# Miniprotein binders against q9h3h3, part 77

Target 1, 235 residues: q9h3h3
Amino acid sequence: EDGFTAEHLAAEAMAADMDPWLVFDARTTPATELDAWLAKYPPSQVTRYGDPGSPNSEPVGWIAVYGQGYSPNSGDVQGLQAAWEALQTSGRPITPGTLRQLAITHHVLSGKWLMHLAPGFKLDHAWAGIARAVVEGQLQVAKVSPRAKEGGRQVICVYTDDFTDRLGVLEADSAIRAAGIKCLLTYKPDVYTYLGIYRANRWHLCPTLYESRFQLGGSARGSRVLDRANNVELT
Below, E stands for the ipSAE of ESMFold2; O stands for the ipSAE of OpenDDE; V2 stands for 0.75 times the mean of E and O plus 0.25 times the DockQ between their complexes.

## First folded at step 7 (miniprotein)

Design uf (at its last look DockQ between E and O 0.01; V2 from the best seeds 0.00; counts 0 for: pae O 10.3 > 1.5, pTM O .548 < .8, copied fold)
Fold by ESMFold2, look of step 7:
Order: structure tokens, then C-alpha cells, then sequence
Structure uf (fold): chain B 235 residues (1-235), chain A 81 residues (1-81)
């Protein structure tokens, strides 16, 4: 069941990646235009397939904000995928450590904090806060899913450029919390996405590397971060 | 850019706490940095101040390796000075 669900979700994710994106690009657009753009395209009202009453008339795969310093750095994805296929045919065991090493070797190091919110005012407010943090330079790039017809939670993704740099991942968590976000955050390295490895995979790999929980009265960041692979708390 | 790292370890006996402290002290000495240690009721707190950003992941990896080898829980606080 999870296998069928995971394959369906992967196909939908690919379709969303291929459809047009609504992008605010701080590298080419003045920051003063951000609030008007956010008001025009609230994620709770932008529809996945362009329903007649929505702000968009065409399908939208993602709504995204690119920071002024954002520089795409996907790394050697094709080399990564080739090495992954060779590893699978070698008969050697596949572990979280081998995935990490493949990512390092091929410089496919990006990853993302994820948050899931129901459509509505909380989602739009959270997205606006994240978008402002990106344009102000505290974060580099973020995206949010549009509203799907059958409903369900939407996702905000906040990217970092190196999942092996724990300090950098924690700095992004801190910036998210400074934007007023209190919900659970989970962190997933992009290597899992490029290799098609999702929650219920046959290798029992856990794509979630960190969990962040808001903690009243905690550290300056106000969060408690758990490194799930190593059972280490970072604050 | 300099950092303070606070390592908190719980659930080890005193001899194993000493082993963790010495590993961290060895790391800090290589960089010429001071280490502050406090022991309290089954908990040790180890503070290094003045770490450069480049050293943070190296230290974290050594602490994680020790935690796996010795079977203890670790909390690490990272603060920019």
C-alpha cells in the first residue's frame, strides 16, 4: 500500500516540478514588490490546476521565492544516479552511511526543512514570513505547494545548500523560528529525492535527518532539534 | 566568526565522563582553546569557546562517534560569539 502510495506521490511530484512555477526572484525584483506579490498569490488560493475562480488560470506546480544570493548548486546528479545503480547491482548493503557518502562524493548536498499546514490563514501567514526571510537574506530559497482540489495539507520547503553542515542547517531552523513558525519541522536531504527514496522504501532508509520542535523558554533559536540518525540533540 | 560549543552528556559513570572530557580537551588543545568542565549528578557539561566555524563539524563528528561507541546521549548547543 505504501509502495503504491509512494509511487503515486513520486509521479505527482515530478508533474508539479514540470508545471509552471510562480516565482518571486529577489535577484531581479525589488524587495518592495514582495508584499503585493504575496497578496496576489496566497498559497491557500493558488490552485494546482488553475480553477476558474483562483488567481492563476494555468496549472501551477510550485510557488517559490529566490533570495538575492541564491545560486543553484545541484551537483553531479547524473554521476550520483549512476553510482547508485552500480551500488544496487553490487550486492553490497545499502545503509544511511552509503547514501551520505554518495551525496558527498558527487556534491549533491542540498536539503530542505519541511512544514505541513492546512490551507488557510495560518499557511498564508507562515509562507509570507518565510518569503520575507528569504528576500531579507536570512534564507536562500523556499517554495510552497499550491492548493490541491481534493484538499489535504500543503507543504512549505525551505532549502539549505549542505545537509552535512549541521551549523548551516541549524541556522536555517533558527531563521524559520524567527519568522514566527511554531509547528514541527522535518529536514530531508535532496539526495533522497534525486534517487527516488521516500518514506516507505525497500531499503528501510529514513529520509528525515532532523526534527525541529518549538520549545518555549529554550535556546536563542527557541527550538529543539533532534538528529534522528545519530540520536543527538542540537539546540 | 567564533563559536561557543556546549556539550552536555548524561547517563555515564564518572570514568566514562572523564573519557569524553579528555577527547574534547584534546580537540580543543589542538586549536589552542580553553575548555570549561562542570560535573553534576550524572551529567557533565563541557564548554569550548572561540571555535572557528571550520572546526564545528569536525568536533561534532568526534562527539557523535564517541556517543555511538560508548552508548550515551548528547546535547550540543552552538552559539555564535
Amino acid sequence: as target 1 above (235 residues)
Amino acid sequence: DRYRITVTVEGLDEELFREVVEEVREFAEELGLEVTVEYRDGRVTIVIEGLPREAIEKLLLRIIELAKELGFAVTVTIEEL
Scores: ipSAE 0.220, ipTM 0.714, lowest interface PAE 4.7, mean pLDDT 85
Fold by OpenDDE base, look of step 7:
Structure uf (fold): chain B 235 residues (1-235), chain A 81 residues (1-81)
Amino acid sequence: as target 1 above (235 residues)
Amino acid sequence: DRYRITVTVEGLDEELFREVVEEVREFAEELGLEVTVEYRDGRVTIVIEGLPREAIEKLLLRIIELAKELGFAVTVTIEEL
């Protein structure tokens, strides 16, 4: 029974949003307060459950920064999910093109560059660079996961409004690289998250559309971006 | 309510096994979940914390399906924290 139902994926997205977020909102908070906020809530020290001695006493789901131009628009996620269930039931072939069309139809177009970093100075420095880029308007919105009790990597997510806008995706990569980030980046549409498309999914779909590798002495973008679906370099 | 999900995956193919673990880890990381991965005696135990029950049930079904597709045995334990 091949059962990634659309209902399955909706609750995962909802679950991550249930715990309180530590948010710096540049729309309501002066940019001059960013440094103090970053110093108060370094991601490597903010703990998921508010451990003793952490900057947070309460559980934190995410640490986020909203830019001046940030407007939350998730589209019709419920309609997307219903259409996905109907598609699965139909036995029709599922392709990256199918997912793209579903996303367009339901206006679920957001996507994110992902970077995974070990807790510590490098993570906090990376986050500070991203947060600055968001507040300066080079990026729209970003979030970082808090430190897990068992350790492990933390993820920084840098969002773009439209994963179908290749230029916007590449501009975000450039802004991330300009912020001093040198690690591997992968780009994942939110529709893939909402539809439960992960690495080893039954449809053999690649869950990441793009990969960005930092390039020393390369083009003005400082990265090589690979279209994973087509295995084509875009830069 | 906090839940700990322990997913134990057992399989003969180490390469596919690693792929499943990396997928679950990547997914949990994207959701901002605490993930612990333990490798013992040819099995992987994945502990995921900080999900509401509904999200847990969904993640579990995903892991079970993935493991089934890849021919792995999966044991899932849900503990209320």
Scores: ipSAE 0.005, ipTM 0.268, lowest interface PAE 10.3, mean pLDDT 79
ESMFold2 (binder alone), look of step 7: mean pLDDT 75; pTM 0.692

Design ug (at its last look DockQ between E and O 0.01; V2 from the best seeds 0.00; counts 0 for: pae E 14.9 > 1.5, pTM E .553 < .8, other shape alone 2.706 > 2.5, unsure alone 69.824 < 70, SAP 71.541 > 70, copied fold)
Fold by ESMFold2, look of step 7:
Parts: C-alpha cells; structure tokens; sequence
Structure ug (fold): chain B 235 residues (1-235), chain A 81 residues (1-81)
C-alpha cells in the first residue's frame, strides 16, 4: 500500500517536457517511405542519449508512428489532476468508478495496449509489424521506447482513443494480433498514467483494465482477453 | 539540462517490496525514464535519470512531504547530467 513515492515521480515526469521524439507521421509522409524509416531507426539500436554508433546523434525520448487518421486529443489533463487532488482531500471513497467518471468528465479517455520486450530482433520485428498496422489504418498511434544504457526491456504502446469503448479496445487487440504479435498484452487507461497510479497504490486500484493472451488452436488470430475489473473472460 | 535523482530507502524488507519496486520500474519505463534499482542488505536504491529540472524540483517537494508522514530514513540526491 506504500507505493506513493513512485506515483508522484511518474506523474511529474509525464508533466515535464521530455527529449525529442523520432516520428513517422503518415499524415505528412508517404506510406512507401515506412520500410526505409524502420530500417534506419530500429528500436533496439536507437539509443536514449545518442551514443556513438547509434543511428541518432541526439537524445530520443520515444519512437512513434502516427496513422493517417490520428487526431491528438489528450483532454483536460490539468483539470483532471486538479480534480484528483480535490477528491483525495474530500474524504470521499476512491474507486474504479470514481476514476472512470473523472476521466469522462475531463475527456481523458485514451488508453493503450502495452507489451514489454528485450532489445533485439524480436522487439524490432514486433515494432515493424505494429508500425505497418498503424500506417495501413488498422491502428491509430503507437510508440516504442529507445534502447536504454542498461539494456533492459523496452515497451511498445499501442493507443486507443476511448478506454470506455470496450469494442474499440478489443478491435485494437485483434489488429495487434493480426500484425503477428503473440506476447502478453496489458491495457491501461491513460487516466491512471496521468495520475501516477500503478498496481501497488494506496487505494488498491487496478490500473490494468484488460489482459490479452494469445491462444493457439482456438483461431488464427484468437486472444483470451480477461477483464481485470470484473474477472470476466471476454473471449 | 537533464538530471539524475537517487532515492535510498533504509529499513525496507527487500522481499516485501520487490514487486512494488518492479512495478515502479515498469511505470517509469512507460514514461521513458531510465531507471536503475539496487537491492542491498536493508537498503533499496532507486536511480532515475533523464528528468528536466522542473520535474525534479516538484518531485523533491513531494518526496519530502511523504518522508514526514512515514518516518522512513530516505536519502535523496539530485545531480545534473
């Protein structure tokens, strides 16, 4: 229950201006250029700080692909954060329903499927498949972390525009699987990220809304998706 | 400029908080921060790098508030990278 230190660090880090991103923007760049871009900037080789021998000479915070239909809309994050602080001092119960309502009220509805992979071919291959799905219009926006100095796992985030739209979230899972991704996926609404809420929090909230596990034999693109809030399998 | 913050917490049972620390690491990685965690006899040291000064100053304020509530021995060091 005593994880509040990390939640404060995370919240402030998200509010800060981070290093530049490497972006392939399908709205302004022809799709035929994607393969060359992917070959130039594999996430296992793009370094966080622009190390010698890297394809990037400057620091890179994220590598991202924006789809043709991408329309940035983070919502009223500042209002969300202010309301969150007020709620905490009010003495009222903090529940998953409370978080959902705050997100709706402040229009902070985005969320993301997450996958964590070690640096190397598997990561680069997975990213390429996701990036291609974004450019082709099956997914809207994705990003991947660059390689850190320590060489730890990297993360791919695949965004959806409304975590309350269960069908839309499941359709994104299906598109990820169609891109050949077979690893574990977890879905986290951005409201939890903006408020710095992770699993070990004082309110016992579960920031992971869905888990998706690839299932062989059930279908070529089949997933077992577990709704963590209700303990209900959706597939 | 970018900064490094080092937080050392003493008196924590490493096994008790290992799962929490790993989830903090994963969350920091989601935010694009470089995180190093070291476990030693009775101490946990967490190093976070890549924060701008503005974020560090606000986080330090929050850390000091939490230390007052818990009474843990916490050492915080901030370095310019």
Amino acid sequence: as target 1 above (235 residues)
Amino acid sequence: DRYRITVTVEGLDEELFREVVEEVREFAEELGLEVTVEYRDGRVTIVIEGLPREAIEKLLERILELVKELGFRVTVTIEEL
Scores: ipSAE 0.000, ipTM 0.278, lowest interface PAE 14.9, mean pLDDT 76
Fold by OpenDDE base, look of step 7:
Structure ug (fold): chain B 235 residues (1-235), chain A 81 residues (1-81)
Amino acid sequence: as target 1 above (235 residues)
Amino acid sequence: DRYRITVTVEGLDEELFREVVEEVREFAEELGLEVTVEYRDGRVTIVIEGLPREAIEKLLERILELVKELGFRVTVTIEEL
């Protein structure tokens, strides 16, 4: 039971967001340079703190790829946080519907498919597939965590603009599957990250809205997507 | 773009299935859409064709709210036409 509290993982993620990112931006860099960039910065070798012999000499928070249509819009995160504090103080019940309404009100609608992979070839191959899908316009933006000193699993995050657009969430799952990814995927809204909603939170909220399992010979999407809030399979 | 939604609800209670079907029919009628409903062996299949993209989420929300209260197993298929 890896004793990292949800709080420690959150603090580490926030610290990583503040460190320099290795970015391939398809808006400014030719797609033909992607393979050379992927070869230079394989996620399994890029180290969080720039360890000796790593491709990076300086600390790296994330490795990211931006698609042609990528526009950073985080919404009103500060207003969201203030409203969340006020809501907690009010003693009103907090439900998934409450969080959805807060997200809509403050335009904090982004979410991400998450996959956790051990460092190595499978991670680098998965990342290369995702990065190509982003550069080709099948996905908008993705990031991967660098290798930690402890050799823990790395996370790939594939973003969607609106976690309330079920079809958009499912389209992103399909694109991830088309990129050759077969592992378990979980979908988490960014609002849940900004509000500190993790596993075992005091409100018993599931921090994951969707779960995608790869299926051989299944639907056109090549996966089964479970809506966890409603226990419904979306295909 | 228009979509087909197929909702399959599995359970033992025919009365509760009727409530689900009527709620979905009312919603589809508001949109001027045809609804096909089949009941067989404790499974109800609802097919709605010609949904605009913007209506999918609203329909899903209504179906999911109703079904969650009833504790049934639901499968929803969304297909572009």
Scores: ipSAE 0.134, ipTM 0.635, lowest interface PAE 1.9, mean pLDDT 85
ESMFold2 (binder alone), look of step 7: mean pLDDT 70; pTM 0.627

Design uh (at its last look DockQ between E and O 0.11; V2 from the best seeds 0.00; counts 0 for: pae E 16.5 > 1.5, pTM E .591 < .8, copied fold)
Fold by ESMFold2, look of step 7:
Structure uh (fold): chain B 235 residues (1-235), chain A 81 residues (1-81)
Amino acid sequence: as target 1 above (235 residues)
Amino acid sequence: DRYRITVTVEGLDEELFREVVEEVREFAEELGLEVTVEYRDGRVTIVIEGLPREAIEKLLERIVELAKELGFRITVAIEEL
């Protein structure tokens, strides 16, 4: 049928399985093995569905690197989502401060720097630099999407553990730049992703908290960072 | 199992369509989903493929919300691959 109700779509069973991830986990794997792993699985050639001729024969959902000091903690996502639904039905105004408080209350504090790159050497080089920074301890965890069947841009996500820790977020930006990354970076707290809040939303919220632009010789870390929540340029 | 979702939207100008497409593509990329979008004769066709079903449902929920916010009607078709 051409049309479905929202209730019908929500009631359809979800898949019990998740496509596997290709993971280099520095907590269990010696750092000396990283270069071989990167050479085997360049993200521009790892295919989403395991196409013939790719290095992976099975589908891949994400390619990821976990740092030695990575300590995962997603917080109370279910409680966050429930409180969000209650807030919406309350009729009270929804503001950036409200969302921040909700994230803090439920300890859903992670966020990520994002970069979008076309498949090719530039993507693979950027990923390799990020992966090395993670294994060396300058970053905690990162992932990159595999190459999709129809082509198009791929995304590198570099996570931080607390979007309210502005200095920690800026240190991650600096580490990304030190790895040789010059493209535009945008920072999005995970709370926006879990609640499905994107750029064109009813509440006029700005899900991109920071933008980082590379600046030659401008600052110690080589970045100019804009605080999009307050429309204020940092540094 | 893999699924393909096809969403058809009518009545958009090309500029409004680009806004919608960018939003959908960004969200799909964060979820690791493959998205193909075509605009033709005031009709937008969005094709989304991937697993798990949960990721596809999250993207579809966002598309529905955009339709409500922008005041247009959508048609959705789901195909198991």
Scores: ipSAE 0.000, ipTM 0.242, lowest interface PAE 16.5, mean pLDDT 75
Fold by OpenDDE base, look of step 7:
Formats: sequence, structure tokens, C-alpha cells
Structure uh (fold): chain B 235 residues (1-235), chain A 81 residues (1-81)
Amino acid sequence: as target 1 above (235 residues)
Amino acid sequence: DRYRITVTVEGLDEELFREVVEEVREFAEELGLEVTVEYRDGRVTIVIEGLPREAIEKLLERIVELAKELGFRITVAIEEL
């Protein structure tokens, strides 16, 4: 029984984060070069391992766009993990409020809107819209997964600086919708990723804080945002 | 030369369950394979039978990617049929 453990899958996950990224950095590259870069590296054609005929010859972990205001700040992830281990051993109840407090204490506040799209024109078009919104300063940073050999869905991640800032999270949703994206969006704090709070965790914590559904002719935002923890519509 | 893959995903909410199942189903359907899905108490068991060896790596990569995106624990058992 050759069982691939969750550890093997996590190791492949980490390997992708360690592989080279294709980055458009608006801080150093003129915005006028974005269209040429997008044409050179369409995410539906960029392959995870640099397959023959792909735009990339080497492995690519992510394709990313950094806005003018982007400043990488991961906070104290090590301190967060240590505090999380101590909390688990304490037998104290673990709630979404507990995770929020850990995130605040260790300054691990980043989160992301996630969208999953099949490889192809719709993905490349969505990515181009997001990349433009980042370069124009409507969004700060985004990344998209390269095409897997299997042809599975690719994920676009659009980051916000603070998952506890509901207004900032909602503003990012509005910017994504303004970029022409109509698919389902889910919002996940990075603290949940760092702590291994997966869907299906033993604490029954939902790792998705928000869900955004596109709405035709609705509010100025063009979406309905659900707070999943409270089951309350925010829009 | 054919394999059974049992993917166990623990603690999936119903939405993730649907998403995981749909991804695995899409993959299996592309291969002309049937997928059996069982959901019980937050555990999803997905069984795909008749996978060629070459498809196992592909399925695993999809499952890994899905696990990264959705953040869930996956156990994959592979049995030769």
C-alpha cells in the first residue's frame, strides 16, 4: 500500500513555493510593459515544471504581480506557530476568535481572495484583469498558479494586508469585480494556512471567512459578500 | 496495471466537499472512470477504480494543488487491482 501521506502533499506544496516565481514588479518595471509580459507568460500556458513548448523552460512555483505600494510583510510566523503549538497542548478551546487573536499578536494579518479557474482563455483574461488592477494600484499584490500537467484548475490569489479589516477585504472584492471577474470568490487568512487550519480540521473551523458571489444589477460593488462565520450578508 | 485510489479528506465542509468531489470527478471523467464518493461526519472518501499508473501522478498533483488551495488534509491510498 503506497500511501501518499498529507506530508508528501505538503512537501510538494512547499516545493512549489520554493521554485522560481515569474514576477512583474510595478515598482521597477514600467506599467507599459505589462501587456507584453502577460502575452509572454499567460498562466494557462506557463507550466509548473517547464514542459517542452511552454513559455518557461524551468519550474515555476507562481506567477505574480506586485503593485507600486506592495511591501512584503509576513509578520512573526515562527512565533505564531510556537504559540499555536502551546495553545493545542493547553487544551483550551480553539475558536475563530482565538486564531484572530493569534494573528494580531504575531502580526500575521495578510489574507487573500481566491478564485479557481480551468486553464484557458477565461483564466488568462481574469489574470490579465487582476494584473492590470494591481499595476493601476487598485490591488496590492496577486499571484496565479502555473498550469499543472494534469490540467486541473488554477488558482488566482489576490491579497489584502489585513483580514481583520472588513472594509479592506470588501474593497478588494469590489476591485476584483471591477476587473471583470464574475466567478465565486472565497477569502482565506494566511494565518489559517500557516497553522494548517485546513477545511476539515479537528476544531471544525471554517478556513474561509468570506464568500463573494457576483450579482448582476446589484449594489455598486456588483457582488454579495457573505460572512461565513456569522452567516451574515455584508453587501 | 490498474489502481484503486482512495482519497480520504477529513473535515471538509459541505462546500469543499463538493469542490473536491467535482475536481476528482472531472479528473476521473476525463479518464472515463467512475468515482465513488462517501461523506460521513466531515470525512470524504473518494474511490476511483481503474486508474492507469500514469494517471495516479496526475491525480495526486491535482489533489495536492487542491489541498494547498483549500487547505485540507488528504490521505491517499493506492492499491493495485
Scores: ipSAE 0.000, ipTM 0.241, lowest interface PAE 12.9, mean pLDDT 80
ESMFold2 (binder alone), look of step 7: mean pLDDT 73; pTM 0.665

Design ui (at its last look DockQ between E and O 0.01; V2 from the best seeds 0.00; counts 0 for: pae O 7.7 > 1.5, pTM O .604 < .8, copied fold)
Fold by ESMFold2, look of step 7:
Structure ui (fold): chain B 235 residues (1-235), chain A 81 residues (1-81)
Amino acid sequence: as target 1 above (235 residues)
Amino acid sequence: DRYRITVTVEGLDEELFREVVEEVREFAEELGLEVTVEYRDGRVTIVIEGLPREAIEKLLERIFELAKELGFRVTVTIEEL
């Protein structure tokens, strides 16, 4: 379910960006090595700050898997931020449509499905399924937070290239469900993150664009996706 | 790739159903595509087959704008052919 806890965990995950990442890069590493890598670095055992008794002796900010087609590109973030500052001083209304146009204009179109799971077998199993989907080409790039404290939840982020492409976002949801994941998923465009816009923001913007809920229906891999901006059901 | 879009509309009277169907037909006609329309149990189901990927978002925007304006419920199913 969406809530303050999900936003809090996402904000803390951003703080980890400057530490080293553990990366399986399908562009340079054979797919046959994935299972060994997953066994070596289960996210429930990889520690945020390093521990001689853990798989990592040094700090790890994120654990990530890059697909064959992954090409790092955040767009024109500096131009986006400058236009955002100008908009705030202009006196013009700040709306979801305004942010969408800024994102399009500056090509800051990426976004991510988020899931929050407690440390343990279920988290490690979910991550393994996502990682395999990335290496097999059903997903493009994903990351998972390391374990930072006992009892805290961890987050898996599954990225898409363009939040304005609803079909692409739905295809990623379908690939996540095909990996056997049944928990609540929430989707956030990166534009909100780069502008520092969180759930309790002064503009009353909603950073969560979609919610996906598992639906058994006629298929075990089905889901019901709510478009929160339009309050309509997709797929 | 080509797609089938199924739009299910509820909560309109007969005249407003025609407006929705007409909007979808006009969209499909611009692409040389036909629509299948079925009325059953106070709902309308509109199916377009053969949509290119780039046209899907444009169609969704038109439908969602109309749904907000006219106050009807809509469910959209997207299938790859």
Scores: ipSAE 0.098, ipTM 0.621, lowest interface PAE 5.7, mean pLDDT 83
Fold by OpenDDE base, look of step 7:
Structure ui (fold): chain B 235 residues (1-235), chain A 81 residues (1-81)
Amino acid sequence: as target 1 above (235 residues)
Amino acid sequence: DRYRITVTVEGLDEELFREVVEEVREFAEELGLEVTVEYRDGRVTIVIEGLPREAIEKLLERIFELAKELGFRVTVTIEEL
């Protein structure tokens, strides 16, 4: 019974990943084309299923921008999931340290800053700022969810290569803030997504490692970053 | 194959309900799934569309674990899209 569950989340992540992505790849496309691409595919108008009147006629899983330094490396997600199942079966205590060790062992080190925004101008403006920062090399890769039929919030994900590199995580926060983003940010390792660690999980693990709040007149970063695991402000 | 999962939640207070909804939403959003939340007649319906078959069981397990932990009732319907 327990073995079925980890394969199932991998398949969900795979299914959203299996729908066509609208991608701007700065490695192959001139930066001068970004503004036209952003105007063609504003995330508030791109619909998940290609609704009539949307800029997309086909389903879209994500809208993404790849920077010049982007290298897709997800690590050994399958090995991670198998090890996670074995760990659960062992009855050993599961801690944030356990998840960190699993991530390191399987090279699943990516993480993301998350922001949730209602569809509209603020979302499109936020996305445009992030996309420019990616193309300019201040960020490596970002994606935004398309608009759902019934509305709801859209999520922008800004990735970092290593959630264990605190400096890299903080640098990405600074770049996001420099792009004009003022909303609440939360940082989540991809390992937590792959293993199904969400809010109110049975292990009482906080699914987000960091929280960033915009601060007017604050530090050079323009934000206060909280380490949620230790309840310590980093900035 | 795509599935629509409709989760009807009963017996939560407003605070716990908000927590559960935000958890399910965050999960689905991270997976690129559409999540709609409807409030009707004191019931909350969470509709998740575009869910692959393989993800259904894990989502269900998570919802049922939460329901057991938090002491609420959950009804789940699965429709193939």
Scores: ipSAE 0.014, ipTM 0.297, lowest interface PAE 7.7, mean pLDDT 79
ESMFold2 (binder alone), look of step 7: mean pLDDT 77; pTM 0.716

Design uj (at its last look DockQ between E and O 0.03; V2 from the best seeds 0.00; counts 0 for: pae E 20.7 > 1.5, pTM E .517 < .8, other shape alone 2.548 > 2.5, copied fold)
Fold by ESMFold2, look of step 7:
Structure uj (fold): chain B 235 residues (1-235), chain A 81 residues (1-81)
Amino acid sequence: as target 1 above (235 residues)
Amino acid sequence: DRYRITVTVEGLDEELFREVVEEVREFAEELGLEVTVEYRDGRVTIVIEGLPREAIEKLIERIIRLAKELGFQVTVTIEEL
């Protein structure tokens, strides 16, 4: 919102990743403590830099929930980055297909569904639903940005383990909708993040792989998912 | 040929406004388009300039889908530059 360049946005993303996170870890914390934790740290009230009047006194980069089955594994990111450097100097075309192959070769397969919401009850309610879905095992890990600027949108990220597993990505979309989420979702593979490839990039790559829109009046509630690479509806 | 489209959106509440604007902005950026947003008297005007004809077709299709799904009214004006 505040920056005009990809470099500025990248610097803000790095700072958030390096600051402390507020984490509810279901692997080590009883599920019965979740509601109290959510009430203590609503994302609309948790401040990025630690306002004395907010629930956090220190900077918070992200608020996160880890599910019982969460197994952190980012793959061979350093090998991916080295291969990316070599590819850029090789003269070989850079396409979504070459990015996909790099991700597969180096096992950097995670990705995330994203939703953007304004601060307030709707954001806090959506986050609570997602957090419960994670703790209950329908989703594996999610995070939400803290409030950095009044009136600005915040983002909820819901991770999946393998962006090449289309069925698994669609199952995560369904679990998000079952948690009561009706807003637009976009899906972005983490390989783009690790290589510093954002929407405005010199290769004109599109980091968004899928879009999901909730049915507003169908006989069965569900998602309408568009594959942006092929411009094909999947549902 | 270069085109300008003007999209006027009415009936949005605050919750939907930012989501619609960001979706249009992101899609316009994918197509290499310039976007101007103005708010006046309970309506939002989004001007997108620099469209080739193919991009106009895709953008109009997406705007129509959004309007139908979210229940808001849009007015689209197309000008050849």
Scores: ipSAE 0.000, ipTM 0.094, lowest interface PAE 20.7, mean pLDDT 76
Fold by OpenDDE base, look of step 7:
Structure uj (fold): chain B 235 residues (1-235), chain A 81 residues (1-81)
Amino acid sequence: as target 1 above (235 residues)
Amino acid sequence: DRYRITVTVEGLDEELFREVVEEVREFAEELGLEVTVEYRDGRVTIVIEGLPREAIEKLIERIIRLAKELGFQVTVTIEEL
């Protein structure tokens, strides 16, 4: 019963991660160049494989913006995966607490707010707002998927350094809302991605820790954030 | 490389199976994979681009496992596009 290892889904992610990224790095590039970069590479027009007439001639895995305070720290993903395989083999119960402990042990603490948007103006406008918030230091790092040939939804990922820091997660939601984003947001720890935990998984684990819904005239955050694990509103 | 994964649902609860497939799609999208999911006549078609074949095979096997755990029978085919 060869457990389909998160390693291959990670290898797939790594293969997509092996394609060139279009990066705006605020550590090396003046913030004044951001608007020109956004105009050159609108995510709704950047194609995954560099289709004729796209702004990219070569394949693009992601479009990303790095803030001035961005430091890549993925932790020990390989050790995490090995520990996860050993845990599955042990037959021990797997809970959200188990995954949290694995993440802490291997220093795989990053997480992301996710939004899925159809290609077009709303996506490009959302991305521009997020990218500006990153360059202004309200967010650390964000990425958006390029346009697929089939015209599927594109995903914007806005990262936080620690999914266990509830305050940091909520601050990122507030910054996203301040950037003018009104769509549904879901927060997913990267550990859940690396371990290949989907919804409807055999452990009945919810891969989304938080859900944020935009609220008109609500709290200073302009959103209602639900803790899905406890079914409690945080705002 | 571009692949078409065709999953035929053999079961009473197509809705629940569709939810599982959408979760797999969302996961693939989060990994930077180009994924299109279509539902027609009890068949789910997943088109994935930029994945090695071995990775697609593991994704398929995960779908099959989830379907079995939920009481579905599924037939999966892979076509290179």
Scores: ipSAE 0.013, ipTM 0.317, lowest interface PAE 7.6, mean pLDDT 79
ESMFold2 (binder alone), look of step 7: mean pLDDT 73; pTM 0.668

